# VH-VL binders against p39998r288to527, part 43

Target 1, 240 residues: p39998r288to527
Amino acid sequence: VQLLEMESITSEFFSINSAGLLENFAVNASFFLKQKLGGRARLRLQNSNPEPLVVILASDSNRSGAKALALGRHLCQTGHIRVITLFTCSQNELQDSMVKKQTDIYKKCGGKIVNSVSSLESAMETLNSPVEIVIDAMQGYDCTLSDLAGTSEVIESRIKSMISWCNKQRGSTKVWSLDIPNGFDAGSGMPDIFFSDRIEATGIICSGWPLIAINNLIANLPSLEDAVLIDIGIPQGAYS
Below, E stands for the ipSAE of ESMFold2; O stands for the ipSAE of OpenDDE; V2 stands for 0.75 times the mean of E and O plus 0.25 times the DockQ between their complexes.

## First folded at step 17 (VH-VL; framework fv_canakinumab)

Design j4 (at its last look DockQ between E and O 0.84; V2 from the best seeds 0.81)
Fold by OpenDDE, look of step 17:
Structure j4 (fold): chain C 240 residues (1-240), chain A 119 residues (1-119), chain B 107 residues (1-107)
Amino acid sequence: as target 1 above (240 residues)
Amino acid sequence: QVQLVESGGGVVQPGRSLRLSCAASGFTFSRYGMNWVRQAPGKGLEWVAIIWYDGSEKYYADSVKGRFTISRDNSKNTLYLQMNGLRAEDTAVYYCARDSYWGFAFDIWGQGTLVTVSS
Amino acid sequence: EIVLTQSPDFQSVTPKEKVTITCRASQSIDEYLHWYQQKPDQSPKLLIKYASKSFSGVPSRFSGSGSGTDFTLTINSLEAEDAAAYYCHQSDSYPYTFGPGTKVDIK
């Protein structure tokens, strides 16, 4: 709620539109994650090892999904990182216009999309790239996981499958949630009492995140190791 | 356990050929560039060759270019070094070495196999 | 090719003393400089990667620094088990090359 208000003020009072903020997020977040992936030392043309794989779990209906796709675009556009995206629905059933737009650009930049966890697993096997980062962008701050899952039993099952897959990843794989890990309330940072499944996030990437949520997440999410605030260009005056 | 085991070394006459093998275990072999590094007796380390994780690219030291061929069989988790036209100066312990996870550094080494070229 | 030089060639050191080994490249190699330890009758072991990053399992007494052309391996407090040869390695460009090595003995 606070984040939405800040974005509203940013747009209405400062004339900085959401598209600009989205792009700023994507650029700066991608820089951050590239550093996590080894930075310039690893991410270069003459690397004899395969490129790292980033998997994005994205909503088709909220701003978190759009941000994730833009982020994915910036990650894969140079060819140093491979990116696969799985939506909470079929790629042919995307609901949000911005998500659709970002998806098109994402694809043009070399990003791949799969339609199921099974397809994802098959793609991973074929690609022969290590999964190093999972980007959790199913929920964000726009909605709760219960809201997303409540749309249909099919969607609920899909989300549960995605969460299960994500939590099964081990080793060098890190999970970065955009704004909020799935299964937690974005405002309070408390577990969603209406949905039992949760992403075991190791990191959080946010823009203008309330401090109270962070504290509650630290208390209730033992897997959480890091949190980063991305500068997306929100003026100081927008914070109230 | 991550392990590299070299084999195929021995004593050969100048001008002859020898093929070295390196068996990899304990890791996904197909996700790593692989190297050969040699060390002459009582001398330092010398990089010999590298092969990409998928075999798409190969590079050699000038001292062995045109004579040595690096190759790999990912289905067998094995790295090879075909050495033709061997010279006395090729006498060395030959190590296979795995690229580190990020690449460029060598994080796993075999025990080495000795190649002796003498008349 | 990029030529690496090391200094000193040999060093005899008393335990608990600080050891400093220098590696110099004939041209800039950014951070693509790595350090290896080789004990007698053993294979080389990676110590430092990318100039300053410690490899897993390497004791904290080992550290690397530098960029461009000048690099340093430091052993803060030498232990008896650290008697070995130390090599720098560049992977900036092909052919990859090693330094001539520095032998460290214990007094």
Scores: ipSAE 0.898, ipTM 0.952, lowest interface PAE 0.4, mean pLDDT 94
Fold by ESMFold2, look of step 17:
Structure j4 (fold): chain C 240 residues (1-240), chain A 119 residues (1-119), chain B 107 residues (1-107)
Amino acid sequence: as target 1 above (240 residues)
Amino acid sequence: QVQLVESGGGVVQPGRSLRLSCAASGFTFSRYGMNWVRQAPGKGLEWVAIIWYDGSEKYYADSVKGRFTISRDNSKNTLYLQMNGLRAEDTAVYYCARDSYWGFAFDIWGQGTLVTVSS
Amino acid sequence: EIVLTQSPDFQSVTPKEKVTITCRASQSIDEYLHWYQQKPDQSPKLLIKYASKSFSGVPSRFSGSGSGTDFTLTINSLEAEDAAAYYCHQSDSYPYTFGPGTKVDIK
């Protein structure tokens, strides 16, 4: 909530387009992840190995899904990284205007979308690339897993399947959660008591502000190895 | 554990053909680009050819273009080099070499197989 | 075709002394330069990838530096087992090429 309020205040106070903050995040986060994938040494035309594969698990949320799709676009647009996105809802049921806009651009840049874990696994086999990074953008500071699941048994089952798939990834696969790891409360950093399934994140990408609850996350998420703060260009005056 | 083993070398007359094989084990062969590198007796290393992980692209040194063909069978974890129109200057130990995980460097080499072209 | 040259062709070096081998490319190859060690009657082994990144299991006395056209392999304190030929290799563009090699012997 605190991060959400600060982003809203920044846009209103300085008349900064929220799409501009999203773009700054996407550029800087993509650069960070490209370095984790090997940077210029690996990410070059004429590499005889398959391009690395990044999988995005995203929700229909401006604060998580839109950031994830913009990030995905920047990862795949040069053709050096393959990106597949799976939404927590059916793609045809997307409602958030920014998620829809970023998804349209993402597809134009070569990003792929699948509609189920089964389709994801089929696409992975066809590409013959190991999944090196999973980006967890299902839960953000504005929407919990309980909020996403609501009363729908179908959506809840879908989210649980996506969590199960993600946690089965092994070897060199790194799982990066945007802002707050799936299954944790954004304010306290404690496990969400209303939804028992959790992403076993290995890293956290914080957009703009340090995650205030990092100590609780470290205590309750033993898979966590790393946390990074991505500059999104919030003006200094927004703190006054 | 991870290894490459070349075979198919021998003594052949000029103008004849020979096919080399490279058996891969201990890694997912279909996810790596593969190379042939040769070394004439007492000489340095010479890159010969590369084939991409899926076989979609192949490139050759000028000294072998039109005579050698690199290929792979991912279902058998095997790399091949078909060498036609062999010449005395093709006499060398032939190594297969795997591209590293990030590509471009050769991190695993076989022990080599000797090809001798002589009358 | 990118030509790589190496200097010196040959070094005879006292144990524990520093060895420096240079590789020069005929055009910029950024960091796409790799170093290999080949002992007598053995296959080459990767030492340094991407100009300066040590390959797994390589002793810390080996280091690489450079970018663009000028590259250096350094053996900080030569050991007896380091007697070998050393080759640079560019993977910036096809056809890939190797340098002619530098032979290092123990004095």
Scores: ipSAE 0.703, ipTM 0.888, lowest interface PAE 1.1, mean pLDDT 86
ESMFold2 (binder alone), look of step 17: mean pLDDT 94; pTM 0.959

Design j5 (at its last look DockQ between E and O 0.92; V2 from the best seeds 0.82)
Fold by ESMFold2, look of step 17:
Parts: structure tokens; C-alpha cells; sequence
Structure j5 (fold): chain C 240 residues (1-240), chain A 119 residues (1-119), chain B 107 residues (1-107)
């Protein structure tokens, strides 16, 4: 809604490429999350403990999935953080060109991809790393799960399994949703009444502008502890 | 509750060998680097050795290098110190210590086991 | 090998007074300096990690500061239970080393 219009206007008015905004987001969000993981003091190759594990739940969407994979690449590229991604569809069924591009780079940088919740659980056991952060990028800023036309029973079942897995991650695991948690309406911040499964996010990473609906999210998402606004390089003039 | 318990200390003659054990409980042992630290009677703390969480990387103080071997069995939640060629200056209380969650600092220590090397 | 020195070696202090212990490294160790308390006949306990971060459950009267080569442990208002030996510890590089210790007694 409003954020999407601002990004489009910024690109046209100030000649800022949308790919540049994506990279600014990924760099700045990765820095923020690295600090939450203990920063340089912890994230050092000489650490005798295992690297922390970050799990990304992503859709095949330019606005959410592409951002998530770019972020994942920046998290894992130096070898200090292990990253596993699970898509809402099979990896070989990805259609969005930017998601495919970012996924290719992500894998080259050491990122891992699994195709099911059961494969995710198996990979977690093999790595023997503490899961510290789950990044929820299943629902884009511009849609809800109920907005998807043609969603198959297989995809819906997969999304429900991913939500269930995510909400079972307890203790020190923090769940950061990109822009809006899965299962909430981005415009209002109210729960989606047509799809009852919801991510119990502990934090929200906002791209450029705060969500207008933050007050409703606070009221309807008791797990929410934090929200951060990531600078993506939108010029001051675009806010006018 | 998180706990480390050392065992295997005792009196031994110079030149002989001794193996210390450290039993871990209450935490996921296989996710932590583990250390041995010793303290001679009336003296300060001296770091002895570290073994990384998977067991492949090990480092030693110069005073014990070539004589002591640190090892671990993650399936039994146990840390070991094999001490060969013991000398009088190895007489100390030996502690096992766990790296903290973010690493480097030693957040959990055992009660210690006394090793006395004398003829 | 990185040598740590501590000052003073021994300190006898009236309750509620401030205690300051210094640790100096022979080369820069950035923030990889930790502080431990050891009471008589007990195992060491972690107080401060990474120069200035309090370990969980440690009373707020304990604080740490410094970076590089010069580090300080402060007990803002000494309690009787704080009588102990205090050790600094570096983990910047192998071999890890401890300082010689500072004994703190109650007057």
C-alpha cells in the first residue's frame, strides 16, 4: 500500500534502482541481526562453540522472498552464521526471477535450502547448532495468505506446517517478520479472519517506513517485543 | 541443573600417567567448547587445554604440550584429560570448565579433582 | 603468549567501600577479557565477560571496564560475602592465560 507507492515514486523521482533498495535493506538488516546474535565478540571463527543457526521461511515473491534471500546471503557469506531456507513452495517450482537470482547467489555464499519441514528438522539435527533466529518472509507487505488466488491444498498444508514449526521454537529463539507477520493484514494490522494460522513474531523488521498498523499489531500480537525501521536509502524528499 | 563433575585424581609417581574425567549434565554438551584449568596448592589459576564442540580442534598450554591430551565423548557427555609423563609441577586441583553460550568466557566449573605427583 | 598482570596483589577493605582491581595485558586483547571470583575452597565463578558484560545473576555492584591492554573490575560497595580472590582471564589468543589474582579481605 503506502510503502509500495513510496518505493516506486522514489525510483522514478530520484532515479534510484529498486535493486539498490533491496541491497541497502539486506546490508542494514543483516548488521542489525548480527548485533542481536552477539556481534563481533561472538561471531568469530575462533569460537569453540558452533555458529548460530538462522532459519528463513520465504515465499516466491519479489517483495518478501527476494529480500529474505538477500538478507540470508549477507548473514552467511562470511561463515560466521549458518542459514537454512525453507520456501512455501518447492525450490524447483520457484518462478519469480529475483527470488531465483538471489537464491542462486545465496547458495554460492554457503546458504542451505531444504524442501520440507521434516528436511528442516533433519538438517537442524545434523548441524547441531542452536536455532537463534527465524526470519518470517512468507507474507509480503502487499498481501495476506487469503489474497492468494489458486493456492493449492498442498501449499496451504505446507504453510500451516511451517507456521506450526516456527511457533514451536521456544526459549531464546527470536522470530523476526519482514514488514508484517504471516497471518496479519498489512494495512490494518488485524488478524486475517479467513486464515487462522499466524506467526507468533517476537520482532518486526520494517523496510523504510513504519507500518501504519503497528498499534493494532501490538494489541493483537502479545509475543511482539521489538520493531526496527531499516534505512534503505529513501531520500528525504520522497517523504514529502 | 547444569553440572560438571571431575573424577580420576589421586597420588601418582613422577613419569606415570593418569586420566581425568569430567561428567556433564543438564545441558547439550555437544554444543560447547570445554576446557581444563588447574590450580597448584596456594597458587593462581592456569589454563591447561581446550577442545572444541565437535572434538576436532584442541589447544594446549606450553607447559603440558606433548604430554597431555584432551578428548571428549559427546555420546557419553564426558570430557577427558590424559596426563602422561607427570611431573611434580603438575600437582594441582584440576577443574573442567564450559565455554559460555556466546563462547570464550567459562561460565560453568566443576568442583575440581586433586592430582598429587610425588615420589 | 599474552601475560596478564593484576594490581593490587592483596587488598583489605572495610565493608561498603569501593574496591578497584586492575588487569594489564602485554598486548592488545580487544575486549576478550573476563573476570572470575573464587571464594576459599570453592571453584571460580564468572562475574564479567568481554570486559564489561555482567554474567547472569551477578550482583549489580560488580562492574567491568576497559579495552585493549588496561582493564578494571569494580565492586562499588563491598559486601562481606565478596571476600575472595579475583582473576582476570584473556581469550583473545591461545594459549589462554589468567592473571595472578587479587585477594580481597574484609577488615
Amino acid sequence: as target 1 above (240 residues)
Amino acid sequence: QVQLVESGGGVVQPGRSLRLSCAASGFTFSRYGMNWVRQAPGKGLEWVAIIWYEGSEKYYADSVKGRFTISRDNSKNTLYLQMNGLRAEDTAVYYCARDSYYGFAFDIWGQGTLVTVSS
Amino acid sequence: EIVLTQSPDFQSVTPKEKVTITCRASQSIDEYLHWYQQKPDQSPKLLIKYASKSFSGVPSRFSGSGSGTDFTLTINSLEAEDAAAYYCHQTDSYPYTFGPGTKVDIK
Scores: ipSAE 0.673, ipTM 0.877, lowest interface PAE 1.1, mean pLDDT 86
Fold by OpenDDE, look of step 17:
Structure j5 (fold): chain C 240 residues (1-240), chain A 119 residues (1-119), chain B 107 residues (1-107)
Amino acid sequence: as target 1 above (240 residues)
Amino acid sequence: QVQLVESGGGVVQPGRSLRLSCAASGFTFSRYGMNWVRQAPGKGLEWVAIIWYEGSEKYYADSVKGRFTISRDNSKNTLYLQMNGLRAEDTAVYYCARDSYYGFAFDIWGQGTLVTVSS
Amino acid sequence: EIVLTQSPDFQSVTPKEKVTITCRASQSIDEYLHWYQQKPDQSPKLLIKYASKSFSGVPSRFSGSGSGTDFTLTINSLEAEDAAAYYCHQTDSYPYTFGPGTKVDIK
């Protein structure tokens, strides 16, 4: 709620639109993640090893999904990073117009989309790239996991499958959630009591966050190692 | 355990050919660029060749270009070095070396195999 | 090709002393400079990658610094087991090249 208000004030009072904020997020977040992936030393075309693979788990209906796609675009557009995205629904059934728009651009920039966890696993087998980062962008701060899952049993099952897959990733794979890990309340940082499954995130990427949520996440998410605030250009006056 | 084991070294006459092999184990071989590095007796290290992870790109030192061929079989986890037209100056211990995870640095080395070119 | 030079060629050092080895490139190689240790009758081992990043398992007494053309390997407090040859290596461009090596002996 607080984050939504900040965005509203940013747009209405400061005349900074959501598209601008989205792009700023994508650029700065991509820079951050590229550093996590080895930085400029590794991420060059003359590397004799395969590119790293980033997997994005994205909502088709919320801001987190749009941000994730924009982020994915910035990650893969140079060819240094491979990106695969899996939506909470079929790619043919995307609901949000911004998500659709960002998806089109994402695809044009070399991003790939799969339609199921099974397809994702198949794709991973064919790619010679190691999965190093999973971006959890199913929930975000503008909805709850229960809200997303509650739309249908099919969607619920899909989300559970996605969470299960994500939590199975081990080794050098890190999980970065946008705004909030799935299965937690974005406002309080407490576990969602209406949904038992949760993403075991190792990091959080956010563009604004109440301190209470961070503290609760630290207390309730043992896998959490890091949290980063991305500067997306929100004026100080927008914080309340 | 991550391991590289070279084989195929020996004594050969000038002008002859020799094929070295490097068997990889303990890691996903197909995800790493692989290198040959040689060291003449009592001398320093000399990079010989590299082959990229898919085998599509190869680069050589000028000293061996046109004579040596680097190749790999990812299904067998094996790196090869075909050496033709061997010269006395090719005498060295030949190491296979794996690119590090991020690339460029060589993080795993074999024990080496000795190639001696003499009449 | 990019030529690497090292200094000194040889150094005899008392244990616990600081050792400094320099590597210079004939042209800028950014951070694509690596350091290897080779003990007698052994294969080279990676010590420092990308000028200043320590490889896994490398003792903290080893450190690397530099960028562009001038690089330094430092052993903060030499141990007896550190007697070896040390090579710098560039992978900025092909052909990859090594420095001539620096031999470190223990007094």
Scores: ipSAE 0.897, ipTM 0.949, lowest interface PAE 0.4, mean pLDDT 94
ESMFold2 (binder alone), look of step 17: mean pLDDT 93; pTM 0.957

Design j6 (at its last look DockQ between E and O 0.91; V2 from the best seeds 0.82)
Fold by OpenDDE, look of step 17:
Structure j6 (fold): chain C 240 residues (1-240), chain A 119 residues (1-119), chain B 107 residues (1-107)
Amino acid sequence: as target 1 above (240 residues)
Amino acid sequence: QVQLVESGGGVVQPGRSLRLSCAASGFTFSRYGMNWVRQAPGKGLEWVAIIWYDGSEKYYADSVKGRFTISRDNSKNTLYLQMNGLRAEDTAVYYCARDSYYGFAFDIWGQGTLVTVSS
Amino acid sequence: EIVLTQSPDFQSVTPKEKVTITCRASQSIDHYLHWYQQKPDQSPKLLIKYASKSFSGVPSRFSGSGSGTDFTLTINSLEAEDAAAYYCHQSDNYPYTFGPGTKVDIK
């Protein structure tokens, strides 16, 4: 709620639109993640090893999904990183116009989309790239996981499958949630009491995150190792 | 345990051919570029060749270009070095070396196999 | 090809002393310079990757620095077990090349 208000103020009072903020997020977040993936030491064309694989779990209906797709675009456009995206719904059933737009651009930049966890697993086997980062962008701060899952039993089952898959990733794979890990309330950072499944995030990428949420996440999410605030160009006055 | 084991070394006459093998274990072989590095007796290290993780690209030192061929069989977790037209100056311990996870550096080395070219 | 030179060729050092080995490239190689240790009758081992990053399991007394053309391997406090040859290696351009090596002996 607080983040939404800040974005509204940013747009209405400062005339900085959401598209601009989205792009700023994508650029700066991609830079951050590229460093996590080995930076300039690894990410060059003449690397004899396969490119790292980033898997994005994206909502089809909220800002987190759009941000994730833009982020994915910036990650894969140079060819140094492979990106696969799985939506909370079928690719043909995307609900949000911005998500659709970002999806088109994402695809044009070399990003791949799969339609199920099974397809994802098959793709992973074929690509022969190590999955190093999972981007959790199913929930964000726009909604709760319960709200997202509550739309249908099919979607609920899909989300549960996605969460299960994500949590099975161990070792060299890190999970970065955008704004908030799935299964937690974005405002308070407390576990969602209406949904038992949660992403075991190792990191959080946020833009203007309240301190109270971070503290609660640290207390309730033992897997959490890091949190980064991305500068997306929100004026200081918007935080007042 | 991550391991590389070279084999195929021996004594050969100049002009002859020899094929070296490097057996990999303990890691996903198909996700790493692989190298051959040699060391003449009492001398330093010399990079010989590299092959991409999928075999799509190969590069050689000038000293062996046109004579040596690097290859790999990912299904067998094996790296090869076909050496043709061997010369006395090719006498060395030959190491297979794995690219590090990020690439470019060699983080795992075999024990080496000795190739002696002598008349 | 990129030529790497090392200095010194040989160094005899008392335990607990600081050892400094330099590697110079004939042209800029950015940070694509790596250091290896080779003990007698053993295979080389990676010590430092990308000029300054320590490889896993490498003692903290080993460190690397430099960028461009000039690089340095430092052993802060030499241990007896550190008697070995040390090689720098560039992977910026093909062909990859090694330095001639520096032999460190213990007094």
Scores: ipSAE 0.895, ipTM 0.949, lowest interface PAE 0.4, mean pLDDT 94
Fold by ESMFold2, look of step 17:
Structure j6 (fold): chain C 240 residues (1-240), chain A 119 residues (1-119), chain B 107 residues (1-107)
Amino acid sequence: as target 1 above (240 residues)
Amino acid sequence: QVQLVESGGGVVQPGRSLRLSCAASGFTFSRYGMNWVRQAPGKGLEWVAIIWYDGSEKYYADSVKGRFTISRDNSKNTLYLQMNGLRAEDTAVYYCARDSYYGFAFDIWGQGTLVTVSS
Amino acid sequence: EIVLTQSPDFQSVTPKEKVTITCRASQSIDHYLHWYQQKPDQSPKLLIKYASKSFSGVPSRFSGSGSGTDFTLTINSLEAEDAAAYYCHQSDNYPYTFGPGTKVDIK
């Protein structure tokens, strides 16, 4: 809630629109993640190993999905990183206009979309690429998982399957949640008592404003190893 | 335990053929590019060939191009080098080497197998 | 073909002293330069990857630097077990190539 209010205040005061903040996020977060994947040492033509695979779990019901797809586009557009996205709803049922726009561009840049955990697992086996990063964008700072799950039993079941799949990837796979890991309350950072399934995130990518709930997340998310604040171009005066 | 073990070396006459094998264990062989590197007696290292993780691309040193063929069988975790038209200058210890996780460097090497080409 | 040269060809060094080995490429290879150690009667072992990144388990006395065409391997305090041949290797373009080697002995 506080991050959403800050974005609104920033747009009005500094004449910065949300599309500009989204692109700044995508550029800077993609650079950060490329370094985590090996940077220039790994990410170039003629590597005899398979390209790394990044999986995006995204929601349609908030702006975290749009940020995730813009980020995915920047990751895959050079051809050195494979990116597959699985939405919490069917791709053909997307409603948010920015999510739809970013998804169309993402696909044109070589991003892949699958419609089920089963299809995701099949693609992973066929590609024989190691999944090194999962980006959790199912819940943002503007809604809880219980809000998303409450829209239908089908969506709730799908979200639970996606969480289960993600948590089974532990090993060397790193799970980066955008802003708030799913299964946690955006304001307090405490577990969502109305929805029991939770992503076991290993890192958090904060969008431009420090996450005020970080202490509670640390206390209640033992898998958490790291948090990073991505500069999205908010002027210094907006922080005060 | 990650391991590479070469075999198939021996003494052969010039113009003959040998097939080297490299057995891999302790890692997912099908996710790594593989190389052959050789070392003539008393000399330095010479890269011979590479094959990509899925066998889709192969590259050779000019000194062996047209005579040597690199191949792999991912179902058997085995790398091969077919060496035809052997010459005295092919006499060397032959190592198989695995590309590193990020690629491009050779992080695991076998013990080598000696090929001697002499009359 | 990218030619790598190494200097010196041979170096005899008293224990605890600093050893410096240089590798020069005939054209820019960015950071795609790797260093290997080969002890007598052993297979090569990776020491430094991508010019400056230490491989797992390599003692901290080994370090690498450089980019482009000029690269350096440093052994900050030579130990007896470091007596070996050292090779640079480029993987920027096919065919891959090695430097001719630098032999380091104790004394």
Scores: ipSAE 0.699, ipTM 0.890, lowest interface PAE 1.0, mean pLDDT 86
ESMFold2 (binder alone), look of step 17: mean pLDDT 94; pTM 0.960

